# Designs tried in a protein design chat: VHH binders against Shikimate dehydrogenase (NADP(+)) (aroE). Part 27

Target 1, 275 residues: Shikimate dehydrogenase (NADP(+)) (aroE), of Thermodesulfovibrio yellowstonii (b5yj55)
Amino acid sequence: MITGKTKIIGIFGDPIEHTLSPLIHNEAFSYLGLDYCYVAFNVKKDKLKEAVEAIRALNIRGVNITVPHKETVIQYIDELSDEVKNIGAVNTILNNEGILKGFNTDVNGFILSLKDEGISMKNKNFLILGAGGAAKAIVYGILKEGGKVYIYNRTPSNALAIKEKFKKFGFIEIVEMDKSVTEKIDVIVNATSLGLKKDDPMPLNPELIKPEHVYCDIVYPETPLMREAERIGCKVVGGIGMLLWQAAFAFKIWTEVEAPIEIMKKTLNKLLTKD
Short names: E, the ipSAE of ESMFold2; O, the ipSAE of OpenDDE; V2, 0.75 times the mean of E and O plus 0.25 times the DockQ between their complexes.

## First folded at step 21 (VHH; framework vhh_7uia_1)

Design p3 (from k5 with Y102H; at its last look DockQ between E and O 0.70; V2 from the best seeds 0.00; counts 0 for: pae E 7.6 > 2)
Fold by ESMFold2, look of step 21:
Structure p3 (fold): chain B 275 residues (1-275), chain A 121 residues (1-121)
Amino acid sequence: as target 1 above (275 residues)
Amino acid sequence: QLQLVETGGGLVKPGGSLRLSCVVSGFTFSRYEMAWVRQAPGKELEWVSSIYPDSGTTRYEDSVKGRFTISTDNAKNTLYLQMSSLKPEDTAVYYCARGKYHFGDNRFDYWGQGTQVTVSS
């Protein structure tokens, strides 16, 4: 039951109506008996400042931030975690008695999604497909863990921008379009949204994937390329782990309680299989 | 359901210009690499140019750089190839094609019927 004592968590994005976050977090709150409620707010770009000030004014405990606000919201936040300073993007805000602190749980979300599957990252060669916001978090996480990054993007200037930004944290090189690109690669990561729609192109030719590779995709629940990697015999890590772990880290930031991972997994699986 | 239809081919003198159009239906055009590929009589298919409609990123085969311009009208799901300074070696059937993979390996899964371009005299 919602009362005058219930703490409010939100999510800001545009559009926002298809987000799974309210159901995942509200089920977790209910399971643990935590008096919290998670609500989605559709926030247009020109209303972002007012929405962030409303966090303070309405004493909202915290919010997730998604597209298109992850970078522009930073100017309205009082304190930034180290990962936010290094990446330049926020997905989680905590309101500590009017002081807003920004976090990025996508970095640790990615790291934990691989570690939970038994994949070590140190000295491994990662091929990263894409150069957008998700790619930044993934690249940073890999370099932080001592992995090596080989990045490809269809727009070369975007890959160069990531290399220049992150080269101080470890080994990162831009790869050429070459049929041999995967020969020295241990882990292939799709860091694009390709595969989200049924008629999307695959990120790369599956003939470049070998059984020795680990194939990771940020998209969930599955993509055509994930299915082909499974048929080839690869270990496949879909995007559900990153989604769950980023949510779990945000949950702990807001509530100071460990997230009930198995309940969140059940909720997410039910939501993803209904469509 | 899914269809690519080329128009705009014809006979043109050396040094002339033509504009090819490809109208697309049955898929979200802007999410794919879109390309022009040509085949001269008795020869293999040759990739000519590609565009990613969302970003506007373009690529050209070396022999057409500076002479051909690929573009899109995303609202009309239409791909264009503006050809200028045409040479006899540009004579070919020109196909509109959809890229199979994002990685840009010149593999295509859907093709138009083709439109003939003939550069003569």
Scores: ipSAE 0.013, ipTM 0.447, lowest interface PAE 7.6, mean pLDDT 88
Fold by OpenDDE, look of step 21:
Structure p3 (fold): chain B 275 residues (1-275), chain A 121 residues (1-121)
Amino acid sequence: as target 1 above (275 residues)
Amino acid sequence: QLQLVETGGGLVKPGGSLRLSCVVSGFTFSRYEMAWVRQAPGKELEWVSSIYPDSGTTRYEDSVKGRFTISTDNAKNTLYLQMSSLKPEDTAVYYCARGKYHFGDNRFDYWGQGTQVTVSS
């Protein structure tokens, strides 16, 4: 039950009505008996500054940041984590007595999503499809863990931008479209939005995928390419893992309590099977 | 019900210009690669140019760079190929094609009927 002592946690995005975060976090709070309430706020670009000020004014404990505000919100945050400084995006804000701290849990979310599946990143070759915001976090995470990155994007300049930004952290090269591009690859990662819609093209020709590859997708619950990878015999890691773990890390930042992972998994699975 | 229809082909002299059009129906091509592919007599299919209509990103075969320009009118769901400084070796049937994959070979899944381009003195 919500009382005068209940602490508020929120999410800023636009649009926001489809987010699963309130359901996931509120179930976790309930399970652990924590007096928090997670709510969604639709925040337009021109209201982002006011929204951030409202965090302080209303003594909101913390806020998730989602599209389109992950980069622009940085200018309004007092302290930034190393992840945020390196990738230039915030997905989690902690309000500590009026001081706003910015984090990015997508990085560790992706890392742990692979680790949770028994996949080590060290010294492995990753093919990254896409060069957007998600790709930045993923690339940074891979490099931090000692992996090598081969990146492709339909807009070459975007891939180049990522290479230039992250080359100081490890091996990163832009790949060209050829038949042998996946020969040295251990893990393929779809970091695009392709698969969100049923009629989307696949980001990669399945013929380039081999049974020895691990295929990772950031889209959930399933994509056509995931299905093809499974058919081919690959180990597949869907986007649910990253979603789960980024939430778990945010949860801990706000509450200083370990997230109930199994409960969150169960909740997430229930939500995604309904659709 | 997906359909691609090319128009604009014809006979031109070397150094001349043509503008090809491809009207697409049955799907919205904004999230797809749209491409021109050509086949000369006795030769294999050759990729010429691609565009991603949502971003405006374009790609060209080396032999046509600086001479050909691919573009779209998204409101009309139409793909264009402006060809200039045409050469006899540009003679071919030109096809409009949709890319099924963003990455990989043999990635085109739908084709138009083609339009004949002949460059001859």
Scores: ipSAE 0.286, ipTM 0.677, lowest interface PAE 1.7, mean pLDDT 93
ESMFold2 (binder alone), look of step 21: mean pLDDT 83; pTM 0.849

Design p4 (from k5 with Y102E; at its last look DockQ between E and O 0.01; V2 from the best seeds 0.00; counts 0 for: pae E 17.4 > 2, off the site)
Fold by OpenDDE, look of step 21:
Structure p4 (fold): chain B 275 residues (1-275), chain A 121 residues (1-121)
Amino acid sequence: as target 1 above (275 residues)
Amino acid sequence: QLQLVETGGGLVKPGGSLRLSCVVSGFTFSRYEMAWVRQAPGKELEWVSSIYPDSGTTRYEDSVKGRFTISTDNAKNTLYLQMSSLKPEDTAVYYCARGKYEFGDNRFDYWGQGTQVTVSS
């Protein structure tokens, strides 16, 4: 029950109506008996500054940041984590008595999603499909953990930009897609939005996937390419893991309590099964 | 190689003033929290004040509000604590500390050696 003592946590995005974050976090709060309420705010680009100011004014405990605000919000944050400084994106804000701290839990979310599946990144070769915001976090995470990155994007200039940004952290090369590339790859990561729509093209030709590959997807619950990877016999890591763990890290930042992972998993599974 | 060195402590009468300095080496203030914490005899460590040098945001413990002022010289990588209207209960070893991005009570990762402040008639 919401009372005058309830602390508010939110998410800023545009559009925001389809976000699962409120359902995930509120279930977690309820399970643990924590007096928080998670709500979604549709924040337009021209209102982002005011929205951030409102965090302080309303004494909101914390806020998740989603598209399109992850980069632009940085200028309004008092303190930034190393992840944010390196990748240039905030997905979690903590309000500590008027001081706003910015974090990015996507990085560790991805790392832990693979670790949870028993996949080590160190000295592994990763093929990253895509060069967007998600790709930046993923690439940084892989390099931080000692992996090697081969990045492919339909627009080569975007891949080059990522390479230039992250080459100081480890091995990263842009590649053209062919069999020679996939032969040296251990893990394939779809970091594109392809697969969200039924008519989306596959970000990779399935014929290039081998049974010995690990396939990772950030899209949930499934993608056509994920299904093909499974058919081929690959170890598959879906996007649910990253979603779960990025939320868990944010949860802990706000509440200083470990997130109830199993409860969050159950909640996510229920929500995704209904779609 | 990171180092914090406090200076400026001493003996002062009630109602007096002191200015503490902390010279930082090994890193730039950047977006880190810089803080003063103190420990009185027989008491636990208590946070006194914080500043975020990049934004200029300041925070104070309730007991020192209006009396203490935290500031920085970013060009010199130096943290200051101007103390006025000092009280006997302000007697403590004062430490300069760097704040972590983490949450919780142990939110400082580097400390100076401390400087003694004694307020006595």
Scores: ipSAE 0.006, ipTM 0.234, lowest interface PAE 11.8, mean pLDDT 92
Fold by ESMFold2, look of step 21:
Structure p4 (fold): chain B 275 residues (1-275), chain A 121 residues (1-121)
Amino acid sequence: as target 1 above (275 residues)
Amino acid sequence: QLQLVETGGGLVKPGGSLRLSCVVSGFTFSRYEMAWVRQAPGKELEWVSSIYPDSGTTRYEDSVKGRFTISTDNAKNTLYLQMSSLKPEDTAVYYCARGKYEFGDNRFDYWGQGTQVTVSS
């Protein structure tokens, strides 16, 4: 039931019709008895300024921001978190009594997904497979937490761009894929989309994985390499954790209440199996 | 190996037409948003059009609406962009891109190398 007291949360993107965020957050609001409603808004790029000003005018409590607005929205935000300043992208806005604060919950989503599984990052050696947008958030999070990054990408120029952007935050080096690449690695992270389709190539030869490794994958619900890592005896952290903790952090920003992570996980699993 | 390969770019006069193709290998794109994204000289990346195979829904950036048509041929794993009434401002490198099936960040995770479209007298 919506009343005049219901707080509104939104998501801005273009296109936006296929987002699953309203279902996940609205189930969380309902479970906790929070009088909030999450709504998707298709916002064209030439209307972004007006849409952001509408957050103030309509007293909207906050919004997620997705493509294509995550970078350009910054010019309309009053305060930026440190991670936004360092990455140059926003995925979460809080309206604090007319002051818009911008956040990026992908970074903390990754950090929390590992910490929740008992994995500390300080002084650990991470092998990062991939150099796309997910890799950027992951690399920044690892370096911020005192971890060391070894990055591999099939296209070396993309890995070099990440190294140059983030080297001021800690140790990061580009590696080649050879038999020795994992010898001193503590945590292996698949930051690519490989494993979504049954016929995708493995992002890493399973022979290079040993039981003492931790294997992390951003893909969900599972991949062939995740299954192989489990068979080998590794601690395995799948992509659902990062996705859920990203959403949970945004939920906490807006509501100041701890997100019901198990309810959100249940809702997301149901939606993902439906496609 | 996963690949997206664009073809069909070239030089065309204002008011002309061009058909871009993107041949996809290494995955079946029925479960992914498939998109065309362009970058004009000195400008940011600009989303042009998407097709959502799960619903058959298409979407277009306002400046191309009514002039461009996105489509697929599933038997050939090929994405198309039919471009008509071309204008000089359509001059750009056009990329074929795959969307991740998830909410939130990093809307596109795989990109082709791009094909140049130049609209000039």
Scores: ipSAE 0.000, ipTM 0.139, lowest interface PAE 17.4, mean pLDDT 85
ESMFold2 (binder alone), look of step 21: mean pLDDT 83; pTM 0.840

Design p5 (from k5 with Y102I; at its last look DockQ between E and O 0.01; V2 from the best seeds 0.00; counts 0 for: pae O 17.3 > 2, off the site)
Fold by OpenDDE, look of step 21:
Structure p5 (fold): chain B 275 residues (1-275), chain A 121 residues (1-121)
Amino acid sequence: as target 1 above (275 residues)
Amino acid sequence: QLQLVETGGGLVKPGGSLRLSCVVSGFTFSRYEMAWVRQAPGKELEWVSSIYPDSGTTRYEDSVKGRFTISTDNAKNTLYLQMSSLKPEDTAVYYCARGKYIFGDNRFDYWGQGTQVTVSS
């Protein structure tokens, strides 16, 4: 029950109507008996500054940041984590007595999503499909864990930008997609938005996928390529894991309590099976 | 017609230096890993060094770090291996190889004929 003592946590995005974050976090709060309320705010680009100021003014405990504000919001944050500094994107804001701290839990979210599935990253070869915001977090995470990155993007310049940005952290090379690219890859990661729509092209030709590959997708609950990977016999890690763990880390940042992972997982599964 | 041709091998005393060259033809090597691998008598093939000519990224086997330098002349489509402080254990046939896009076993698809390097007092 919401009272005058309830602390508010939110998410800023545009559009925001379909975000699962309120459902996930509120269930977690309820389960643990924490007096928080998570709400969604549709924040337009031209209102981002005001929205951030409102965090302080309203004494909001914290805010998740989603598209399109993850990069632009940085200029309004007082302190940034190392992840944010390196990636250039914030997905979590903590309001600590008026001081806004920016974090990116997508990095650790991805890392833990693989670890949770028993997948070690160290010295493994990763094929990253895509060069967008998600790819940056994923690439950084992989490199941080000692993995090797081979990045492919339909727009080579975007891939190059990522390489230049992250080459100081480890091995990263741009690849041209051909039949040899996946031959000795350990893990394939779809870091594109392809798969959200039924008519989306596959970000990778399924014929290049082998049973020995691990296939990871950031899109949830499932993509055509994920289904193909499963059919081929790959170990598959869907986007639910990253979503779950990024939320768990944000949860802990705000509440200083470990997130109830199993509860969040059940909640997510329930929500995603309804659609 | 893809071809890799190594030169520069020979006999050298311990502590000496050699410079190997590999001239590439038939493809643009800037898109590939270019590598030196070696095989000593009775031993398995050993990766020595790699370079990605497009980015300039280099990698070395631990045993040759600080002693060997891999480089390229893109205009000449030539790969080099500057070897210094050579040791008897560096004795091997050195091959120029084209790598695929990935690092791992059997990651090379084309090889030169090799050049003999012998380090002996």
Scores: ipSAE 0.000, ipTM 0.195, lowest interface PAE 17.3, mean pLDDT 91
Fold by ESMFold2, look of step 21:
Structure p5 (fold): chain B 275 residues (1-275), chain A 121 residues (1-121)
Amino acid sequence: as target 1 above (275 residues)
Amino acid sequence: QLQLVETGGGLVKPGGSLRLSCVVSGFTFSRYEMAWVRQAPGKELEWVSSIYPDSGTTRYEDSVKGRFTISTDNAKNTLYLQMSSLKPEDTAVYYCARGKYIFGDNRFDYWGQGTQVTVSS
């Protein structure tokens, strides 16, 4: 039952109406008996400032931020976490008595999506395909966990920018796409959107993938390269675990209560599969 | 050759019904969120309904709940929208779309050409 005591959590994006987040979070609130309600707000780019000020004015407890606002919202936030300062993107805002603090739970979301699948990162060699915004969070998370990064991007200047930005956090080198690129690699990560369109080139020649590799893809439900990795016999981690774990971290930020992980996982599975 | 082809739009009087179809080729659509999205004249895109064909789970925008029914024929890779009790505010171009999830963000990555639905006396 919604009352005058119910705390409001939102999500800002454009478009936003099909997001899974309200269902996942509201089920979690209900399970724990927390008097919170999560709602979606479609927020146009030219209304972002007003929407952020409304967080204060309406005493909204917090919001998630998704496309297209993750970077531009930063200018309206009072305090930034270290991961936001390093990555330059926000996906979570907490309203702490009128002070807005920005977080990025995608880093920890990636880390725990791998750990939940039994994949350790320390001293492992990661091949990162791509140099966009997702690659930044992934590279930062791997280096934070003591992993080693080998990055490839078809536009070399973008890979160089990531290397220069993040080399102070650990081992990162730029590689060329050649026949030997995967020889020392433990984990291959597709951090591009390649494979969503029929005519997309493979981001990596599938002949270079071996069953002992772990394959990670930021895309759900599938890409052609992910299907090849499955056929070859690799351990495969898709993008849906990141939704779960980034949501769980945001939940704790807002409520100060541990997210009911198994309930949230069950809810997500029922939405996307029969199991 | 990924393709989404919509049919079934037209002119209908208030209170009438239409059935939209979207035939999909080039991917196994049963593994994706499939959706109908509409754009009324002078308005922004508005999500109407989604289905997750593997689970059969459906979701609807509030203004169409109880009047519209989304469904699939997975064997034919076809998405449907049964629209009933149509109102003038339902006038829009209706698109079918394929959902994706990239790094914590939900988006539609492929769209059909759209089919016009006009509800007028």
Scores: ipSAE 0.370, ipTM 0.720, lowest interface PAE 3.6, mean pLDDT 88
ESMFold2 (binder alone), look of step 21: mean pLDDT 83; pTM 0.849

Design p6 (from k5 with Y102Q; at its last look DockQ between E and O 0.01; V2 from the best seeds 0.00; counts 0 for: pae O 8.0 > 2, off the site)
Fold by ESMFold2, look of step 21:
Structure p6 (fold): chain B 275 residues (1-275), chain A 121 residues (1-121)
Amino acid sequence: as target 1 above (275 residues)
Amino acid sequence: QLQLVETGGGLVKPGGSLRLSCVVSGFTFSRYEMAWVRQAPGKELEWVSSIYPDSGTTRYEDSVKGRFTISTDNAKNTLYLQMSSLKPEDTAVYYCARGKYQFGDNRFDYWGQGTQVTVSS
């Protein structure tokens, strides 16, 4: 039930219709008896400034930020966390009495998605496929945890930009795609959107994947390469964990209450299976 | 349903120019590496050039750098190869091909029928 006392959380993106975030957060609010409501807002790029000012004007408690706004929104935020300053992207805004604070929960979301599966990162060699916004959060998280990054992207200048930006945090090198690229790799990560559409190419030749590898994909619920990695015998970590944990950290930022992880997980699983 | 159809081949004098076209149907063109591959008489297939239509990133085999330009018109699902300063050694059947994997390892799963390019006096 929504009343005049209900606190509002939003998400800004374009397009936004397919986001799972409203169902996940609203079920969590309901479970804990928190008087909050999470609503999706389709925000065009040329209206982002007005949308951010509306957070203050409407006393909205906070918002998530997704594509295409994660970087451009920063110019409208009053205070930034250290993670945002290092990454250059925001996915979470808290409105603290008119002061907008920007956070990035994708970093910790990725870290926890691996830790929850029993995968430690320290001194492990990670092959990162892609150099976009998700790749930045993943690379930063790996380096912060003491892992080593080997990055590949089809646009070499984008991979170089990530290397130059993040080399002060740990080991990061650019690799070429050849038959030996995975020989010293412990964890392979698809940090691209490949696999969302049925006719997408696989990000990597499956012949390069060995049973001793861990295969991680930010896409959910399943991709052809995830299926192939399972058949090869790898430990496979799909994108559901990262989605869950980034949502849980954002929930805590807004509500100051620990997220009900098991309820949020059940909600996600129900959305991704048949009735 | 999936098709790659090349046109634009022909006979041209040394030093001349040709523009090859490849019209693509049956898949999301912009999400794949697209390539030109050629086969000279009695020789193995030779990769010539690739483009990633969504990023515009291009690659060229060394012998054609500076002479050939690969491009796309994504709205028309069409791949082009602009060839200039043509040499007799460029004589080949030119194929349009689709990369099998997103990150190019020169593996191709779909091919056009080819178009003949002949460079001679």
Scores: ipSAE 0.013, ipTM 0.505, lowest interface PAE 7.3, mean pLDDT 89
Fold by OpenDDE, look of step 21:
Structure p6 (fold): chain B 275 residues (1-275), chain A 121 residues (1-121)
Amino acid sequence: as target 1 above (275 residues)
Amino acid sequence: QLQLVETGGGLVKPGGSLRLSCVVSGFTFSRYEMAWVRQAPGKELEWVSSIYPDSGTTRYEDSVKGRFTISTDNAKNTLYLQMSSLKPEDTAVYYCARGKYQFGDNRFDYWGQGTQVTVSS
């Protein structure tokens, strides 16, 4: 029940109608009996500044930031976490008595999604497919944990930009896609949006995947390449893990309470099976 | 050909201990999440604990943390659940299950026949 004491948490994005965040977080709040309400705000690019100011004006407890605002919102934040400073993107804002603090829970979300599946990153070779925003967080996370990164992107210049940005944190090299590259890889990560649409091409030729590879996808619940990897016999980590854990970290930042992970898992499963 | 067989269930008093075993055949469980799930009378299936045998990573539901310990013997392809400080609320059929990459209710694809655990004074 919403009362005058209820604290508001939100998400800023455009478009925003299909976000699962309200359903996930509100179920968690309800389960724990926390007096929060999570709502979605469609925020256009030209209204981002006003929206951030509204966080203070309305005493909103916190806000998730999603596409297209994760980078542009930084200029309006008072304090930034190390993750944000390094990757240049905010996905979580905490309002602490008018001081806005920016975090990026995608980094730790990805790290924990692999850890949760019993996969260690240290001294492993990662093939990263893609060079977008998601790839930046993932690459940073892998390097931070002591992994090595081989990055492939259809547009080589984008991959080069990521290399230049993150080479100070560890081993990162851009690669062309061939069998010689995949032979030395332990973990393959799809950090593209390919797989969202039925007619999307596969971001990697399945013939380059072998049973000893671990395959990770950020798209949920499944992708054609994910299914191929499973058929081949790979250990597979779907995008649900990253989605879950990035939410869990944001949840804790706002409420200072551990997220109810199993409840969130159940909620996500129900939501994604309906699609 | 794939099979999971649970043993070790029984009747115990509150505060007692039991050790469940699950022998796996037909696949290499080191590549999968291995889990214990339970179903109490009149209740839905409840996830209890998981382990990834390859790494040794473990997880527990809140109600059993500090009381239950999940483990494996990889050489024997066997999953264990050491239960201590048992409570009447722990009464249920306990199943050994293989996990997939999904979360939630559909996260398991193979199950054993189950073993009855009854905690009663």
Scores: ipSAE 0.014, ipTM 0.319, lowest interface PAE 8.0, mean pLDDT 91
ESMFold2 (binder alone), look of step 21: mean pLDDT 83; pTM 0.847

